# VHH binders against q9y6x5: the designs that were tried, part 419

Target 1, 379 residues: q9y6x5
Amino acid sequence: LPPKLLLVSFDGFRADYLKNYEFPHLQNFIKEGVLVEHVKNVFITKTFPNHYSIVTGLYEESHGIVANSMYDAVTKKHFSDSNDKDPFWWNEAVPIWVTNQLQENRSSAAAMWPGTDVPIHDTISSYFMNYNSSVSFEERLNNITMWLNNSNPPVTFATLYWEEPDASGHKYGPEDKENMSRVLKKIDDLIGDLVQRLKMLGLWENLNVIITSDHGMTQCSQDRLINLDSCIDHSYYTLIDLSPVAAILPKINRTEVYNKLKNCSPHMNVYLKEDIPNRFYYQHNDRIQPIILVADEGWTIVLNESSQKLGDHGYDNSLPSMHPFLAAHGPAFHKGYKHSTINIVDIYPMMCHILGLKPHPNNGTFGHTKCLLVDQWCI
Below, E stands for the ipSAE of ESMFold2; O stands for the ipSAE of OpenDDE; V2 stands for 0.75 times the mean of E and O plus 0.25 times the DockQ between their complexes.

## First folded at step 19 (VHH)

Design ja22 (framework vhh_7uia_1; at its last look DockQ between E and O 0.87; V2 from the best seeds 0.72)
Fold by ESMFold2, look of step 19:
Structure ja22 (fold): chain B 379 residues (1-379), chain A 124 residues (1-124)
Amino acid sequence: as target 1 above (379 residues)
Amino acid sequence: QLQLVETGGGLVKPGGSLRLSCVVSGFTFSSYAMAWVRQAPGKELEWVSSISGHGGSTYYEDSVKGRFTISTDNAKNTLYLQMSSLKPEDTAVYYCARVHYVYTSGRWEPFDHWGQGTQVTVSS
């Protein structure tokens, strides 16, 4: 029968949490499978863009989900985490669950992964939960395992999303060891529950499971603020997104707006769209605004003095604090193998290989992940 | 049509052994994962052990690992639980159950068919 794959994301799980905190359940998972210690994600290091990059293998400029908050000047449409259901935003790419369920005798299931409750190319995940943050991890897991076990045609690809440790990372900051230890202990218990549920159901031996994340988290402070209102009157621009990458739509001459901002803070880089560094792969999409402001790590762009998060993400994707990890277990994967780094876009072609799917054109490199897989010649 | 019949329960002293059997009919036994689940007096149901339908992979809850062994005889459509080094805490009604989700009382439950249960009592 076709191989099965469960893709799990714990939002905001910074790679070095594995070294700095105790994870008995996750470490057992890793011991019997594979670990990628650092996954280099895509710029900007935000939730919606990186979750879509995992399932499409594309940079943000190529899949069109370029931020958690977007504006399209031609259609006058707005996108946000509370206004994300219009297929317009998602249709510039084909996510793996669509490709999967179009195969004969296959279906896909989803428990709240970004985009799975949207009909992308007129195709919505075969089984899905509408997003609702109040639904417990246990209920999400119960639905996913019910669909994996009971469905005809069989569910061969499933996704599961959980909001922690991202929510707590924003609230406390990653350096609050007391609070983050409690939060991460809960996450490890959920991983233990996941593995135990799969064992109880007899699914564990024949199901491939990837546990990963979209980004990390860096410490913020009230002492590290960049006040835009001190540098430019808000009447000169429309703010599409604020921090740590501000998206600026000028209302007056673009060069004039740039000149007012360029010396605003030594802790912020100001880019005209054409001058955005090539290494970001963040230029060739109409949803990217004419000017972006990129704060240094741990700095927060604000309009006025207000309460700020104690942790944040979205910064330069070269920063280790922005990088998640990837762990995997199942018949497709080696046991006890550790790998230093991959690009987040490399996950997609690997998943396509495991599932026997022909990947769409993408930015990933299968060779970067082939050493994780038992059926590949490595080195 | 589906029938699950447990036998082999009884009274045993601490440190003793028992072997539970579950004879199944009405479905292709080897096509489903099977489980043992127990309920002590006044306690919730507790998963004990599972085995894949083709008798390959076995799984145990931590408190019974090393003491209990799950197995099958596919020719006889029979599931077994060999219990050794029994403790008073193992006192419970033991059920065999088929792993297949069913919608019951407003939620999906992972076991759609249960035996009637067999009492295991571990007492001095």
Scores: ipSAE 0.688, ipTM 0.904, lowest interface PAE 1.5, mean pLDDT 93
Fold by OpenDDE, look of step 19:
Structure ja22 (fold): chain B 379 residues (1-379), chain A 124 residues (1-124)
Amino acid sequence: as target 1 above (379 residues)
Amino acid sequence: QLQLVETGGGLVKPGGSLRLSCVVSGFTFSSYAMAWVRQAPGKELEWVSSISGHGGSTYYEDSVKGRFTISTDNAKNTLYLQMSSLKPEDTAVYYCARVHYVYTSGRWEPFDHWGQGTQVTVSS
């Protein structure tokens, strides 16, 4: 029988939450499996880009989902969380569920993972849920496990997505111990529910499960604001994305716009597209706008409005506060092994290996995950 | 044509033991995972234990770990639940169920066939 893999994402689960809060269920999961303590995600450290990087092994500039909000100047199309269904945005890469779906005697399933309800390269998973934030975790879990158990051809790859602790992180800020403790307890309980469900169904020992996240969360404050209106008139540019990485489309000469912004704040770096640091791998895509503003950690770019968020993400991907974790359990993984760090793009070749899929060209390094796998040598 | 029949329930004192049996007809264990589920008075159904189709993997609810043992005898087409160190909290009707999703009452349910249940009462 082909191996099976369930990929689970809890949005905005910062890696150090594991050190600062109690997770009885998750710790038990880790104890019987593996943990990567920090996953270096891709820049921008946002939901859509990083979830697509996980399942493609590509940096943003390569897979084409460069932000949660995008604009294509040629087609004049816009991308956002409320407008993400056009295959145009996704077709620059092939996600793993498509690769898996195209194999004989295999199918894919998805519960609200970004991009899974869109036909990509004219292929959509055999089973999926349209995104609806009102649908409970229980219902999502029920459908995913049903498909894993009853499908023909068998579901060999499945994804499950949940919006917490991201939403709460935004609302309360990651430093709110009282509220975040409550939220994270709920997350741990959901992990408990997941494990119990798999055990109930007799799938636990034979199913590979990865629990991870797309990014972390940093504390924001009303005292740390960068007001663009103080630096440049709204008539001179179109804002494609705002904070903490702003994408600027000039309506006047780009150099003039740049000059007005370059000294706007000591807590914001301003880049022309060609000058974006190479380490971000965020340059070689037409969907990246001519000017990018990158706020320092904990700073918020605003217009003439105060920010309502006490936490945010999207900052420099080298910041620990932006890093998620990865835990895994199943026949492919060791038991009781902890690893310090991997790149988020490394997950893809690992998953391909587990599933016996030939990976598409990607930016991941399989060698970085070998120590997690029972069938590999750990150097 | 599929049938599950539970037996072995009864009254037992705290700390006592019982062995439940579930005789299966119409299918084979090797094709399906099997489960024990219980329902206490006034409470919802609670999963107790599962065994994989191949019989190599067993799983338990945390409250029964170390006390209950699930097993199968393929030659007899029988599922077992050995219960030890029983507690009053274990009082319930115990059902054996075949693990296979079925769409019913507007949702997918993980068990498509159930036995009639057997009463287990733990009391001093």
Scores: ipSAE 0.640, ipTM 0.885, lowest interface PAE 0.8, mean pLDDT 95
ESMFold2 (binder alone), look of step 19: mean pLDDT 82; pTM 0.818
OpenDDE, second read of step 20: ipSAE 0.585; ipTM 0.871

Design ja23 (framework vhh_7uia_1; at its last look DockQ between E and O 0.90; V2 from the best seeds 0.00; counts 0 for: SAP .696 > .668)
Fold by ESMFold2, look of step 19:
Structure ja23 (fold): chain B 379 residues (1-379), chain A 124 residues (1-124)
Amino acid sequence: as target 1 above (379 residues)
Amino acid sequence: QLQLVETGGGLVKPGGSLRLSCVVSGFTFSSYAMAWVRQAPGKELEWVSSISGYGGSTYYEDSVKGRFTISTDNAKNTLYLQMSSLKPEDTAVYYCARVHYVYHSGRWEPFDHWGQGTQVTVSS
């Protein structure tokens, strides 16, 4: 039978939640498979960019989804969580489900992974659900397993996305142990349901399953606000994205806008586009605005004095609080192996290897993931 | 006509053993995963065990693991459930079912065909 892979994301699952909370179902999954304790994600550490990096193996500047909110000055197009369907935004890369379903006797299925309801290069996932946050995890899982079990040509690559613990992490903050314990227990129960469903259907031994996330979460506070209105008049710029990485399109001389912002707060770095640190790989795309503001961990950029979030993400990708984990189980993976760190862009060439696909040019390094795979030497 | 027929149920004392059989016809038996599902009086259907088609991998819900064994005889198109160390909570009607999604009452269900069921009663 052809190799099959299910890729699952629980949004905003910080790596150290595994150490600080109880996950009997996820720990059993890990015990019979592999764990990568930290996945170094891409800057900015936001949902749309990192989900696309997982499935393309590319940095944000290369795949073109550079934030959850974007503006293109030439075409005057806007991108947002509620306005994400224009293929213009997605067409700078080829995600793995497109490559997969173009192979002979293969199809792809998707339950709400970012981009899977968009016709990227005129190709939409063979089976998909339109994004709707009201659809339960159980219904998403049922559709995915129905497609994995019943489809002809067979579904060999499937994706499944869930909004937690990101939503609750924003609401309560990662340090709220009582509320986060309750939220994370519910997620562990969903993982138990997933494994049980695959066993019931007879799929468990022959399906490779990756459970991962896009980013972590850090604690915010009303005591850690950066008020832009104290430093610069709104009339001098257009605000494309606000926090924790603000994207600033100057309406006046760029140097003047930069000078008004550079000393605004010791807890915010202000970069002209050409001065963005090379380690971010976040410069060479027209969708990256002329000035970006990068708040320090736990600081919130605001236009007024208040913020309604107790947790946030999007910060520097070197911060451990921004890192997710990766766990995997299936015939391609070792059993009981723990690995310290990979880059999120390494997941793509690993998945291509598992599926027997030729990867497109990408920023991942297959060698970083060899130790996870039974058909490779860990050297 | 696709048909699944269970036999082998009965009354047994706690700690006892039974072997359930499910004879199938009307499809290529080895091409499908097959399952045992049970329903205790007044309770919902509960998955017990599955066996994959090609490859023959076996799976069990936690409460029966180590006590029940699912198997097949492809020459006889027969699915088995060997039950040992039976407990009163194992009392149920046991169904064999074919794993294949079917659309029913507004949702996809994972079993498209069921046997008539066989009663297992574990009582002193």
Scores: ipSAE 0.722, ipTM 0.915, lowest interface PAE 1.4, mean pLDDT 94
Fold by OpenDDE, look of step 19:
Structure ja23 (fold): chain B 379 residues (1-379), chain A 124 residues (1-124)
Amino acid sequence: as target 1 above (379 residues)
Amino acid sequence: QLQLVETGGGLVKPGGSLRLSCVVSGFTFSSYAMAWVRQAPGKELEWVSSISGYGGSTYYEDSVKGRFTISTDNAKNTLYLQMSSLKPEDTAVYYCARVHYVYHSGRWEPFDHWGQGTQVTVSS
């Protein structure tokens, strides 16, 4: 039988939630499979960039989805969560569902994973759902499992996306034990539903399943604000992205804008594009703006208005609060094995291996995941 | 032409045992997963157990784990559910079903063929 893989993302699931809350269903999933406790994601630690890194194995500068909000100065196009359907933004890379889709006797399926409802390189998943946050997890799960079970050519790669616990993390803050306990309980129940559904359908033993996330969440506060209006007149620049990493497009001399911002706050680093730290792999793309502002953990960049978010993400990708986890189960994976850390870009070559796909050039290291796989020698 | 026929239900005391059978005609188990589903009075349908086609992996709902055993006899075209340590909560009509999605009543359903069901009653 051809190998099959289901990739599931719970948006904004911080890795240490596993230590601080109870997950009976997820823990059972892990017990029968593998766990990577921390996944170092890409900078910026935002939804669209990191989800695309998972499925391309590329850093942001390479796959071209450099933020949730982007601007291209040449074409004058804008990208946002409400305007993400133009293939222009996605075509700088080839995601795994496209690679899989182009293989003989294979098809891909997707339930609202970023980019899956867009034709990329003139290819779109044979089965997909247009993004709609109002659609229940149950309905998404039903469609995905239906496609995995009944499709011809068979679906060999599928992806499933859910917006929690990210939305709640933003609303309540990750340190709100009462509200987050409730939210995370629901997430665990959804994982239970997923597993039960797969067992019901007789797919559990033969399907590889990865449960992961794109980023974590840090606690924010009204006491930790950086007001840009206090440092520079709004007429001197266009704001492409705001917090915690602001993308600045100067309307006046770039140096002047930089000089006005560089000392704006001791809790914010200001970089000219050419001076962005190499470790971010966030420089070599035209969609990265001339100046970026990076707030310290837990600080929020604002204009002359108050923020309503009690939690946020997008900070330095070295921060543990920004890291998600990865759990996996299936014939390709060991049982009861835990690993400390991998890079998020390492997931792609692993998935390619599982599916028997030739990977496109990528930034992942297959060696980092060998210990998770039954057919590999663990170093 | 496809048919599923359940038998083996009845009245049993708590702690007792029953063996349900489902005779299949028109297809082979190796090509499909099979499932047992039950419906208690006033309750929704509940998945009980599944067995995969190729490989014969078995799965159970948590409440029946360790008590129920699903199996097949390909030579007899029969699906079985061995039930032990039965509880009043196990009282229901038990159906065997073929796992294959079908579009019905505005949604995709995981089972395309069902038996008529067999009544299981657990009572002191």
Scores: ipSAE 0.307, ipTM 0.752, lowest interface PAE 1.2, mean pLDDT 94
ESMFold2 (binder alone), look of step 19: mean pLDDT 82; pTM 0.822

Design ja24 (framework vhh_7uia_1; at its last look DockQ between E and O 0.80; V2 from the best seeds 0.00; counts 0 for: pae E 4.8 > 2)
Fold by OpenDDE, look of step 19:
Structure ja24 (fold): chain B 379 residues (1-379), chain A 124 residues (1-124)
Amino acid sequence: as target 1 above (379 residues)
Amino acid sequence: QLQLVETGGGLVKPGGSLRLSCVVSGFTFSSYAMAWVRQAPGKELEWVSSISGRGGSTYYEDSVKGRFTISTDNAKNTLYLQMSSLKPEDTAVYYCARVHYVYHSGKWEPFDYWGQGTQVTVSS
């Protein structure tokens, strides 16, 4: 039987939630599989970029989804969560579900994973759900497991996406123990439902399952605001993305805009595009704007408006608060093994290996995940 | 042409044992996972146990782990559920079902064929 893989993402699940809250279902999942405690994600640490990095193995500058909000100066197109269906934005890379879909006697399925409801390179998953936040996890799970069980050609790769605990993290802040405990309990219950469903269907032992996330969450405060209006007139630039990484498109001389912003706050770094630190791998793409502002952890960039978010993400990808985790179970994985860290781009070559797919050129290192796999030598 | 027939139910005291059987006709176990599902009075259907095709893997809901055992006899085309240490909470109609999704009543259902069910009553 061809190997099968289900990739599950709980948006905004910070890695250290595992240490600070109880997850009986997830812990049981881990006990029978593997855990990577921290996954270093890509900069910017936002939803669309990181989900696409997981399934392409590429840094943002390479796969072209450089933010949740983008602008292309040549075509004058805009990208946002409400406007993400144009293949133009996705076609700079080939996601794993497309690679899988193009193989003989294989198909892909997707439940609301970013980019899965868009034809990429003229290929769309054989089975997918249009994104709708109102659709329950149960319904998503039901469809995914139905496709995994009944499809012809067989679904060998599937994705499942859920919006929590990200939404709640934004609303309550990650330091709100009372509210976050409730939210994370629900997440653990959903994991329980997932496992139970797979067992019910007789898929559990033979299906590879990865549970991961795209980013973490940091605590924000009304006391930690950076008001751009205090530094520069709004008429001098167009804001493409705001916080915690602002993308600035100057309407006047770029140098003038830069000079007005460079000393705006001691808690914000201002970069010309060519001066963006190499470690971010966030430079070599036309969709990256001429100036970017990067707020320090926990600081929020605002205009002359009050922010209501008590938690946010998108900060420096070296910050532990931005890191998600990865857990996995199935015939490809060891049992009861824990690993400290991998890069988020390392997931792609691992998944390709599991599925027997030839990976496209990518930035991942297969060697970083070898210890998770039963068929590999662990040094 | 497909049929599932459950037998083996009855009245038993707490701590007792029962063995349920499900005779299958029209297909073989090697191609399908099989499941036991139960419905208690006034409650929703509850998954109890599953066995993968060829009998390679067995699964149980948490409440019956260590007490129930699912198995198959391919030669007899029969699914079994050995129940031990029975509790009043185990009282229900037990159904055997073939695991295969089917679209029914506006939604996908994980089981396409069911037996008529067998009553299990655990009472002192």
Scores: ipSAE 0.456, ipTM 0.821, lowest interface PAE 1.0, mean pLDDT 95
Fold by ESMFold2, look of step 19:
Structure ja24 (fold): chain B 379 residues (1-379), chain A 124 residues (1-124)
Amino acid sequence: as target 1 above (379 residues)
Amino acid sequence: QLQLVETGGGLVKPGGSLRLSCVVSGFTFSSYAMAWVRQAPGKELEWVSSISGRGGSTYYEDSVKGRFTISTDNAKNTLYLQMSSLKPEDTAVYYCARVHYVYHSGKWEPFDYWGQGTQVTVSS
């Protein structure tokens, strides 16, 4: 019968944290499974876009979640962290939990993965928690494991999302070793709790588990601000998203707005939509605004005010600081295998293979991940 | 009628051995994971060991790994815990439990049936 998969995200887990901090539980998980040291994520390197890329295998321009704050010029709709439930935003792709639960004798479960509490194509995860950041990891894990044990038809695909180390990375910055060591120690304890819970319930031998993240984190500073108000008056544009990738909707002639911005700072690239670098795969969607501003790593775009954040993400996806890792364990995976890199869009076709699902058209390459899998010719 | 009955507890000197048994009835034994859980005097319940329903895969809390062995005999519908190299810290009431979630007091709990428990005392 069908294999089972649990997909876990710890938000903002920068790949090199594995080298620079102690993770006894995660290291034991990796030792008995596989590690991908760097996952090249999609531009922009923000939470909603990258979580949706994992579960659709698509670039942001193709799945339509192009930022955490968006405006759709055709419908005049707005999307934000507090206004993310309209299926309109999510319906440009089919996430793996929808495909999974439409199969015979299968269901899907979700503990707060972005989009799982939205009825995408009139289909919501079979079992889900509405997003609420106050719910503990233990409660999320309890619900997920209950659904994996008790459901009919059986839950074969489950997701689990946790907000750390992203929240603390923003607050302290990745260079704050004292605070980040405490935060990352707690996350390793949660991974230990996860593995122990699965063993206690008799699930460990037959469940495939992927532990990954959406992006990394870079250090910010009050010394690295780009004051947008010094370059252009607010009245000339509508601000759709601010930093580190600003999305600018001109209120006056686009060329005039571009000319006011193009020499604003040597630490910011200004792109007309048609001039966005092809390697970003970030051009062909109406939700991408006519002008974007891309700050250099560690620089913050502000509106004539101080920044409170000491860490941020969203920068160029070629930056190692923006890359997460992937670890996996279970009957589908080799034991003790290390792989250097994959693209984040490659995770989707691999998950489809593990679950025996036919993938929708996507940007991932199954061949990039086949060496992780025991049923593939790759030693 | 579901029944889980533990036996085999008693007083044992440090370094000694003891085998706990849990005879079950009223359900298909091989369809459920089974666990041993203990409670030392004045302490919270602590998971000790689990065994999968069919695969014979076994799992242990770190403090008992290498000293305790969980097993089953499907013909007798019996769960076992073989305890060796016993320490005073192992003194507790030992329960067998069936792994199956139930809703209780506003949340899901992972064990739906428990035995009455058997006392294990490790003392000179």
Scores: ipSAE 0.335, ipTM 0.770, lowest interface PAE 4.8, mean pLDDT 92
ESMFold2 (binder alone), look of step 19: mean pLDDT 80; pTM 0.797

